# VH-VL binders against Probable pyridoxal 5'-phosphate synthase subunit pdx2 (pdx2), part 12

Target 1, 248 residues: Probable pyridoxal 5'-phosphate synthase subunit pdx2 (pdx2), of Dictyostelium discoideum (Social amoeba) (q54j48)
Amino acid sequence: MEELIEENNIKIGVLALQGGFKEHVEMVKSIKHCFSECENKYKYSIIVQEVKSVSDIKKLNPHGIILPGGESTSMAIIASSNNDGENIFTFLKEYIKQGNFIWGTCAGSIMLSNNVDGQKVGGQSLIGGLDVLISRNYFGRQIDSFETKINLNLKFSKNNNNSILLENFEAIFIRAPAILDVIDKENVEIIGEYIVTKKDGTKEKVITAVKQNNIIASVFHPELTNDNRFHQYFVQLVLNNHLIKIKI

## First folded at step 4 (VH-VL)

Design s20 (from r7 with heavy chain D54K D99E Y102F E105D P106Y; framework fv_refanezumab)
Fold by ESMFold2-Fast, scan of step 4:
Structure s20 (fold): chain C 248 residues (1-248), chain A 120 residues (1-120), chain B 112 residues (1-112)
Amino acid sequence: as target 1 above (248 residues)
Amino acid sequence: QVQLVQSGSELKKPGASVKVSCKASGYTFTSYAMNWVRQAPGQGLEWMGWINTKTGNPTYADDFTGRFVFSLDTSVSTAYLQISSLKAEDTAVYYCARELGFSYDYFDYWGQGTLVTVSS
Amino acid sequence: DIVMTQSPDSLAVSLGERATINCKSSQSVLYSSNNKNYLAWYQQKPGQPPKLLIYWASTRESGVPDRFSGSGSGTDFTLTISSLQAEDVAVYYCQQYYSWYTFGQGTKLEIK
């Protein structure tokens, strides 16, 4: 290609309404070699910035957004207020509908889920879009926090020709939710699972990470480790989506 | 190359104890759980339980509580099965077998088996 | 908890012919969240440990010949060997790994 080459950037916003956002920013900044093929051709740079308002998101115009963990009640209160005349979670619903990528961690995964276990009849999702049943208090009822290594099956497309099995991924669970069931079995792909031994001795499989098209959700905290591979995965998905949109 | 190598055959008297080892190589030991499976002479496969190689926490099937102990030495990538107060009905080949977990709970690699014979 | 029952207990098949082994679970081993059947098939030759052939009811393990195939869903499963070879003489076991682990009683496959 001999067309005019403009500066190529992938922009990631990290929602900074509650805690955990700085660790995500630093993890994205630590990515050095996440782009296959495309980086060799176009030399894309990663720009990451915290965003606190619809105005911040519009100024950055990010290709993807990370929604960190935090207190879901506090985030719900923040979401109910106007932000320059615009509700931020209403904005994010439209952002997702437009095909932009979003990744929710912990409380963020709850906000993206269409079905929350124990939610009263008539309750509604804050953002929605992800067709799973999630329990917000699953691990908090058993253990407050723990860390372990899990295996992740990273999915880049719905066909299996470019999935990666990632072994010994360090996962930290802090009062974590758990995904109990997949509602849309055609479109939700399971990335991670964890096996819990119940009081009666039976093994229960719970889901720890999923992907549904442009929505990624995880219940662990990769931003609290020194392993940036899940952040690499998210950025690669964002880049792949960008390249499809510009027909590269 | 993934290998699970078990200790050699044992001949024991009733009331004695035995400790069978299963040494793993060719993979990260703590990435896979270790299962124990018994096969009595001429009989089928019977799952005994498993041990979490990250936590050291054993789980036993109902028929294998009390006299059976699973343990690990992660520094040498080895899992152990100890049977105390041996009985004639414990005569069997004992296999270790690994599982990945995470929906991949099937047993992709097995040890060669250890024959334990209990007689007097 | 989950009881696995195989049929037949023994089967004699001529070389080159099709062998079919059945396995039934006392309850469904289909995990609704990922739409996978948590069922495996193992081959055991005399004096050897079991060898994994099939997992998730129909996925063939690497290195297993394509004459071996698995089918079924929920509670009823089948292992098929499309053209029996001499080396296929063995006992075959199904296993559920949906809740704990239980094996079928085994099917002994012999040459006619």
Scores: ipSAE 0.000, ipTM 0.417, lowest interface PAE 16.8, mean pLDDT 82

Design s21 (from r7 with heavy chain L100R F107L, light chain W100Y Y101P; framework fv_refanezumab)
Fold by ESMFold2-Fast, scan of step 4:
Structure s21 (fold): chain C 248 residues (1-248), chain A 120 residues (1-120), chain B 112 residues (1-112)
Amino acid sequence: as target 1 above (248 residues)
Amino acid sequence: QVQLVQSGSELKKPGASVKVSCKASGYTFTSYAMNWVRQAPGQGLEWMGWINTDTGNPTYADDFTGRFVFSLDTSVSTAYLQISSLKAEDTAVYYCARDRGYSYEPLDYWGQGTLVTVSS
Amino acid sequence: DIVMTQSPDSLAVSLGERATINCKSSQSVLYSSNNKNYLAWYQQKPGQPPKLLIYWASTRESGVPDRFSGSGSGTDFTLTISSLQAEDVAVYYCQQYYSYPTFGQGTKLEIK
């Protein structure tokens, strides 16, 4: 007896604390089909809603949550000042621990990381869970924006060698962080990489997107493009997880 | 030309402290992490930890917490290793070594080493 | 901790002959997501600091002679010196950087 089976709905929450959330909502709404490798024979509908508090998340009961880009310090301050009796970051940490899917983009990727380069104990509040070392504003210390095409190696199951190569994906980097290192190489899988020219003119390869079980992180802004394939990938992961849960 | 030049040998009594320096030249100091590696007489290499030269954030291996402190003076492109409450087993050559990028890659350039001898 | 074990502890090879040094890790240092082995080889001559020879198991560092080559994947790795020269007398160390770095105990190479 599962209510969601009756409705045949997948619910996605978009955290609407600061910046970029409307664009993510519109991208999810633009999804018309299951990703090509997943023939959606079950005909699930996608419902997407903004969430601003623990009570919003509990009311929606989403199968997955998107943490959008923006300024990570501002988002942490807003979350900390939310006086509804429950801390939203503490709730999200438990939400992730329960096996629900979460995707952090740009500032959201920083908040999901266990190790932020240069952050001391007692610094900015983090949700945590993702076992990587991330650097804030890696691509510059000034307002910086560029668009480029990258290749993404989409991972569906950690124990399945199947992956899908997504070529020529439009990526927008705005004062973007970069994932410098993977700490838990057993569970973290690389989805995207990019070659950066360092201050001394040498080239360094940095990580732009990863998956750790039910945690997805990316440092670019796909919500600012017309390419919804990464949003489709996230929704497909959520759908696959839901189907496993209702059959187990 | 990349160079890492370390301070000279030290002879210390048990309980004293020592501060070893490692001055970098020939590259942008803050673009590469600095590592510390110890080699006791007649023994192999032991990684102690690293420091992010851009942020100043140190990371220590488990055996090197407490008495060991990594620090920087970016104005002179110098990294420091301080050892407090010296013990006889701290007698070793201490090397600074640059990795090829942050904590991601292996150690490509090394200082000449600083011998620290702890004896009464 | 990942334990690195080298064999042999010491090796004597005639000038111009092939030297082979082995390194075994207690767990795989192959990261399947990027298909890279997080393994390096260093040369240390008496009274000198170590020098990087090989990284990513098989990539030769710039300026290192082509007689030095690295091979292997996962847990078993080999450093080969195809035609030993007098200046190659040294202790050789393997090192993993898959997690917190650890070194093998070293292999002392001398001329027979």
Scores: ipSAE 0.056, ipTM 0.636, lowest interface PAE 6.4, mean pLDDT 84

Design s22 (from r7 with heavy chain S31R D99G G101Y; framework fv_refanezumab)
Fold by ESMFold2-Fast, scan of step 4:
Structure s22 (fold): chain C 248 residues (1-248), chain A 120 residues (1-120), chain B 112 residues (1-112)
Amino acid sequence: as target 1 above (248 residues)
Amino acid sequence: QVQLVQSGSELKKPGASVKVSCKASGYTFTRYAMNWVRQAPGQGLEWMGWINTDTGNPTYADDFTGRFVFSLDTSVSTAYLQISSLKAEDTAVYYCARGLYYSYEPFDYWGQGTLVTVSS
Amino acid sequence: DIVMTQSPDSLAVSLGERATINCKSSQSVLYSSNNKNYLAWYQQKPGQPPKLLIYWASTRESGVPDRFSGSGSGTDFTLTISSLQAEDVAVYYCQQYYSWYTFGQGTKLEIK
């Protein structure tokens, strides 16, 4: 019983190198319900902490990490100047390879993408792993900043059999990137799309959120709203992964 | 309103080079990829590759590396296809075609085509 | 590469009759995540560039007559012209855009 209680924790790290991390921490703390029915049998508590270094991540040993939005150049400088001798982005690349969950939002989604529009073909992303083509400042070139309602089709497995539709989800786009294409259509699942309408009536569809196995990416800022359902989704994915691992 | 206008037909000798142009109008040039498609006489359509009109980065299909170069002049909304060391087998109509660089939609507007004839 | 195969290579149909052209892909072009088939149909008349008729296997491009329809999913697709007009004489091409782009070999449609 005591050992069971000690193992009833899901740990989430929020990378605190650039702005937006406090809002993510508060959103995770605000989670009171899960998407699946949480009977007394589950009894898992959520621990969320800011992490700023490889040593912070090792101490926490999180089941999942949120990589928030910010200025990608600033984050790259901070990562390369890491004074513990280990590059944090190199560590995160290995963390992902080990099957741990990561969610990148806005600038975080750019850092996780293998193909960034405006970079040489075959160029390297900061962390990589996600097989999409992403445009760094798509909405800032077409639309400066805006808020709209979108529908999200949340995926829990590769099959459509267990998905949840979030209707009228409030999405805030601030100088936002856009996912332009899916390279690996076998492993990448689309969660959200948005149709951009221009003054001349031209319509263009862009991807706003995707899942590739243990990698989640979104280009909007759910942490700036009062709707924690996307954070609930991420934590549920982390919990599901943890339950699978401990049963094996 | 949307138009893609290509340069005129070319007659070249083997070993020469040719540069075909495709001038876009009626839309924001940098919002759409430019694709190149070849059609040899009496044959079907072959996708050659595309160029990102915002970044200038080209992508070539496997059969079209080495002698084929895609380039842009964004100041005049024009894409170019250059073929060096021309061979008789390069005789074809070359089309430019507008597409989204993400695979949401196929080619909605095409140039009229440029016939390149390679003959001794 | 995904190989696209059309059948028949040529087809003669009487005016006012139905024309049916088939297209088969070597692997599925259905993206399960968005439930869309990355399949298009083009019409090419002599001396002209191809014109987009159908995309997403069954969505008709703006300005295309309603006698043109597309159907199918996964690997097997059909273009149907419900009542052939003289102006429909052309070569028809299917195209996948699931993984880059490849075209079928074309089907030549003539009046019988």
Scores: ipSAE 0.092, ipTM 0.638, lowest interface PAE 4.7, mean pLDDT 84

Design s23 (from r7 with heavy chain D54R G101Y S103G E105S; framework fv_refanezumab)
Fold by ESMFold2-Fast, scan of step 4:
Structure s23 (fold): chain C 248 residues (1-248), chain A 120 residues (1-120), chain B 112 residues (1-112)
Amino acid sequence: as target 1 above (248 residues)
Amino acid sequence: QVQLVQSGSELKKPGASVKVSCKASGYTFTSYAMNWVRQAPGQGLEWMGWINTRTGNPTYADDFTGRFVFSLDTSVSTAYLQISSLKAEDTAVYYCARDLYYGYSPFDYWGQGTLVTVSS
Amino acid sequence: DIVMTQSPDSLAVSLGERATINCKSSQSVLYSSNNKNYLAWYQQKPGQPPKLLIYWASTRESGVPDRFSGSGSGTDFTLTISSLQAEDVAVYYCQQYYSWYTFGQGTKLEIK
């Protein structure tokens, strides 16, 4: 066991530019125990706060940030405003490059993707960093909203010995994007998939969650359920990264 | 029986536009993406990009932006390639080819090709 | 962009003899998560569209004769025709579908 001299706090920021963020804050606050049984030796507490500006993020200095779902156009307009002299999306791009963890859900997953269906190959979204092809209009009018159970293979590293299988995880999809494929197959790990059966009997595979180093993306809304295990997973990744940085 | 049937050959002058069609049959149109591939005379195959048959959203390879437009008419299971401001170097056979909508896959069915000749 | 390079540019093989075509990718097309090589081979005869022969580096497409086989992994791939028939005269292309799509320059196969 190695002793730590640093303060035992993990700080999570939740981007509060429009709806959906309150549920994420509440889910993180509901975490009572670490996801991994081995963390008791460090006794970390979890601090979670809403952030609405670059100054909020700098003041909190979070180890990880959650980008909730919502209307991407409204979020883009708000984020592009320079009320504090800095663009939030430009700041987040740098935040990610510095090795800090970020998790985008629904619209947040679109903002993190490098390749959005209907753009040039190699084009970037508002923040970028995640090498997947994502469709913002996947479900259209046929499937606006649905709830189902999916299996998630939670990846802590590229080694399969460090993964956890969550079977029958409750997933809520609301006008959801879909990850169509992985572009950087060396660095992107698939966490979740779902086979959609359309009204005409046609089946399509949808990628529902991925991890690329310090970027996590999901197209479902775990914050609308009573199951905080995906939030536990994200906090665990943030904690693991923090411990590595302290040791290094 | 899966088929992709393209429109006939076109002879155009520089500066004109052309619209090539690709009609699909024998499968659910929206379960597969439609790709466009160019082959100049005596040359190899160049991937131009694809269109999402479910959403109508096109994605272009870097060399094929601006003058090239992919579109659909889902009601008749047809994809279109439009080329504006034609140049002599656009002379080629243009193929449509399908792949899986939800992921990278090889092109299992191709149209017969449409020869577009641009000459003065 | 992944660059695909074939060798040779052309070859002549006698009827009934083995033909071998090579394809190299500038980056690995093996996806570690599913252990699959995102590599396909196509046959194109004059005046015809390309026809898919092999996918996942070694899986033969339905209806393709047994004499066609694919092998290799990562960056080096081979298409083999074990006993050349007259109808096999064509240009052969490899394709990566690991990161979008790029084709090799083609290999022209002729009867000796």
Scores: ipSAE 0.007, ipTM 0.552, lowest interface PAE 9.7, mean pLDDT 84

Design s24 (from r7 with heavy chain D54N N57K Y104F, light chain Y31F; framework fv_refanezumab)
Fold by ESMFold2-Fast, scan of step 4:
Structure s24 (fold): chain C 248 residues (1-248), chain A 120 residues (1-120), chain B 112 residues (1-112)
Amino acid sequence: as target 1 above (248 residues)
Amino acid sequence: QVQLVQSGSELKKPGASVKVSCKASGYTFTSYAMNWVRQAPGQGLEWMGWINTNTGKPTYADDFTGRFVFSLDTSVSTAYLQISSLKAEDTAVYYCARDLGYSFEPFDYWGQGTLVTVSS
Amino acid sequence: DIVMTQSPDSLAVSLGERATINCKSSQSVLFSSNNKNYLAWYQQKPGQPPKLLIYWASTRESGVPDRFSGSGSGTDFTLTISSLQAEDVAVYYCQQYYSWYTFGQGTKLEIK
């Protein structure tokens, strides 16, 4: 009943199973002022909460979910069971199918990818849905972690002159995966790329961020910077989707 | 049940080569990185490097470049350590140990070790 | 590289007594973003591979007796065995996994 009277909220869940979630929560919180006072002609506010179980997600009923990168010891142990035995990753597969937005960063991008380089035939993704080929540790060892500036071409669900080019966006790579190829070239849109210069002088281009409908993936850690614009982008996608559902 | 089973002990002459194997079972081989750790007789543990089991790319610690080669055969879930031009100071127990790969984790499972003895 | 230094090199403790082993890193292994210390402790008995005892500085690995505990943060860490048993005679190693992997030189624990 409270939701029917005041529907002017966008709810974001941040999966809080392993580290990095605190920084994502703070970054999303930092954009509240912009959304309530800037472009949002419908005066929406942002609610962001940590979610650790299927019951947390059901109680929050979020319009979008962020899957942070992390230092998880075992994804098999992360299975969330309520009184009916519902697994959190099984729930997220259905959440995505229903058209809700999800953003995976670093390890989260691997969980969303349908194809992991070197995976056996019949090997299963924890969540899946994103039709790309991803490599787990492309950028090397933890000591090879680096900070650089990249260009991001932000894509919106419908290109209604809302495409945004972010030049010199600060990106932090920590033992990062890399997207090696797009499998579904019709539906996967490339947001970011990076040119790696090898020791022999050879240059290789890798993909650092993509969007496939309601799935966003990135291999860097924007939550560790002072730049909340990628978080703004995700929340804007969620808001746009919500407004379409209300008007329909 | 997760197991890492290594090949048996080796006795080699200086200048020879040796190839140690580490066969994994009980988990998805390509979902975990494989590390190599050396322990000389009566000495401590020394990390040698790791191999990305998904891409096949090896990475070596600074002291283990040149003569040491990490490789794998994913069809049999096995990682290999090859040492060429063996020297007496290569005498050690060599361990394989796994970590999560895309995360920063300690080594939760270890092989039993392979003793390589280099003597004339 | 991060250098790990243990003290003492060897320690003799009576059965039932408390044993304390120290580990110092040359730089902080605390990751500010998740507030976790990338530090582990291993037990190695003669002729056996090392066994993981503690990770994230203070989290006990499954199946490890509760007499083993880890503490500390940043650069200074301790492993404590609250009541030494005969089976605890071993060499103990600390490990940082903050920047790759380096081990301490080991502490040999013996019965006094």
Scores: ipSAE 0.000, ipTM 0.420, lowest interface PAE 16.8, mean pLDDT 81

Design s25 (from r7 with heavy chain D54Y D99S S103R E105D P106A Y109I; framework fv_refanezumab)
Fold by ESMFold2-Fast, scan of step 4:
Structure s25 (fold): chain C 248 residues (1-248), chain A 120 residues (1-120), chain B 112 residues (1-112)
Amino acid sequence: as target 1 above (248 residues)
Amino acid sequence: QVQLVQSGSELKKPGASVKVSCKASGYTFTSYAMNWVRQAPGQGLEWMGWINTYTGNPTYADDFTGRFVFSLDTSVSTAYLQISSLKAEDTAVYYCARSLGYRYDAFDIWGQGTLVTVSS
Amino acid sequence: DIVMTQSPDSLAVSLGERATINCKSSQSVLYSSNNKNYLAWYQQKPGQPPKLLIYWASTRESGVPDRFSGSGSGTDFTLTISSLQAEDVAVYYCQQYYSWYTFGQGTKLEIK
């Protein structure tokens, strides 16, 4: 709090167990400006660091955390291993409950979802918090991997005209999940959608990104493109939350 | 073209069981959820639940747990509704209906209905 | 569960006249994030399965005649048949698909 007022730093942790964590780190490092003119007035610097344990997260004390893609089962096994007796998924669940921002992409979005299609009754989410129904490897069944341009409606909590439309945003889907439904439609906001054309010619709309308060989820890989605007969006949300807490 | 064809009418005694089939054609069976809807004689429509055709997982509405079982045979693009321990109040037309995106959309294609009559 | 209530229970309208059927939900079925009302209308003729007429409150299903239209938002919805034809005699049902699925009790439309 006090340190950040004097240094004007926003700290982002990237979970570096597997997946595209290096690409996420480089994307955050490439951010030069915020979306908001107001936030730019305060001249905050962005610090990003890889985190591999609860100890790493506590040392960094990040304002926001990115959970990158990768195979969710492998990530769960790695994260379930004890590091000084603490489980990282349990820590992240509490981190979210405290109002800190988290963004899960691809496998990370599955880890944050309360309902996974095909999960047995009584099964538990790895982290949870996000009230959506998500299907793992949805696009891998229909479409193995592809790149396309999608429109994103970025949501902020300021006023009726607080959303930003990103047109022709590069989205890369690699064995991607899809969000099939929103369970809590009062608190979950849709950021992105995609229309899938199936082999029989029928079209189905699936959700590709959502926001629920301090939880962001996306099923595409923006870290593999040259477009850092989704990373800018996440950092902007983190900065807005920080500014509210220190009342400036 | 796209259609759902259900099995023929059934006349059963109380305590018996019945299995209604719904065969899909003209589309990729596993790309759409399958819903079951009941209509008692002279009454309105009542949603019973749905089954995810990709995963095979059924979800039942609160009034339709226990005696009612939804299942699939994806090799023949067919969904099934089984009712055990039949009661007189189970007398109804049972419809299957597909939905897009597993509850993203309304029911665009319906089966013709199967009349199940439970009488002594 | 979201309760769907239709009015009137039955309606008699002369051929060529406008028919109006109302549907009220116990809570809003408008999803603010995508600005969509999760509300559909179905037509059921005797001995036939229901037929989808309208979805997203006002979008007409392919092949449905232009005389059918849907309107409303949030909790209050209307199905309008601008010029009643003999073939429109049926029971009409509204349905919410905002939270699972529930149907209204139905409105029986007859010729006066």
Scores: ipSAE 0.052, ipTM 0.595, lowest interface PAE 5.8, mean pLDDT 84

Design s26 (from r7 with heavy chain S31K L100F S103T E105S P106Y; framework fv_refanezumab)
Fold by ESMFold2-Fast, scan of step 4:
Structure s26 (fold): chain C 248 residues (1-248), chain A 120 residues (1-120), chain B 112 residues (1-112)
Amino acid sequence: as target 1 above (248 residues)
Amino acid sequence: QVQLVQSGSELKKPGASVKVSCKASGYTFTKYAMNWVRQAPGQGLEWMGWINTDTGNPTYADDFTGRFVFSLDTSVSTAYLQISSLKAEDTAVYYCARDFGYTYSYFDYWGQGTLVTVSS
Amino acid sequence: DIVMTQSPDSLAVSLGERATINCKSSQSVLYSSNNKNYLAWYQQKPGQPPKLLIYWASTRESGVPDRFSGSGSGTDFTLTISSLQAEDVAVYYCQQYYSWYTFGQGTKLEIK
């Protein structure tokens, strides 16, 4: 298996239907070092590619997929009108069930959440799997964007007592959702939080990033900064998962 | 000044129905969930369930399914608890209490309580 | 359901002395990912609704006198009144909000 590891690449697909997919591609391409330290004896190459259809995903056969921050309703309409006749979101649901890693940013985090506050009557999650309650427009309609520094507590394994703290991580919020609550506290781990000051002066803490097994969700846009450490974290999770799978 | 004001006491016969109201003021009604809590005479507090004030969707604790209905009138910032087919064991003070509505949280404001007495 | 058990059922304390009320949960109410205990304390005086005193096990609600303090983590929690005053006569309830909501049975605090 070591020889196959040496010759293989880690493949990342970026869903290229709407929103910052080009920036995600460039961030993954910018990864030159493993996160924290490289313990692997064998060197892996990272391949990243835009995917727009089930055919693209099957051809690439990626080890992990990034769902960028485009509008989830527009993405669903586009996917449903696909000339290939295959529903990409139905495919992604099965892709996740197979144990492959997925990361949703902004609108992507909404698509992965099982419970969406303010969802239209009869509306459903496009993909699901993540046991959180998320609000689409928590910060209000007039917020174009804001940038702040947050701390991220990176989680690798449910059984690992070790985590990595990223201090002063640049986070950009644009029409941002917020994760309001964790439903499955046994399996969902909080990565990031942010304190919001409400109009009445009260302060409330909201969740900005979580991990549930092979599902990662964040409500900020790391792809719009020059800090690729969150992308590096995702790729590291994908690599770790791949190494486990090929040893089975 | 956040306030929750409940309707007055009720005396009912077994088999009747009652509807208790809880009127909110001093905050945006749809941003906070409304919970219902029962307290039988001389007994402790018992959580009955909650209603999402934005969607109107109720959730009931296991002991409070069937005869109990939570509802809203958002135009007047009021939550309602209706109990049908009243039994003597329903005699209690019923409280409304708010939480953040979006997350599991504590109850920061409470109504004054409505005493419902069920007797022959 | 998470069962909340308080001790003692009733307590008599002299004015100016310390009162201690205990609360035990049947399972941990500490969420390890954020290190928060989903535990609150309420005060209920005769004929009145409950009033929030403490949340997140140890955070005092605005306007609550500093003689009230909460401590503990996981399954074992304590409410302490450092110097009892006449207006503190009430029933005290703990509440978990880790998995929906359940209350302890209450502890009646009286002047000795």
Scores: ipSAE 0.000, ipTM 0.486, lowest interface PAE 11.7, mean pLDDT 83

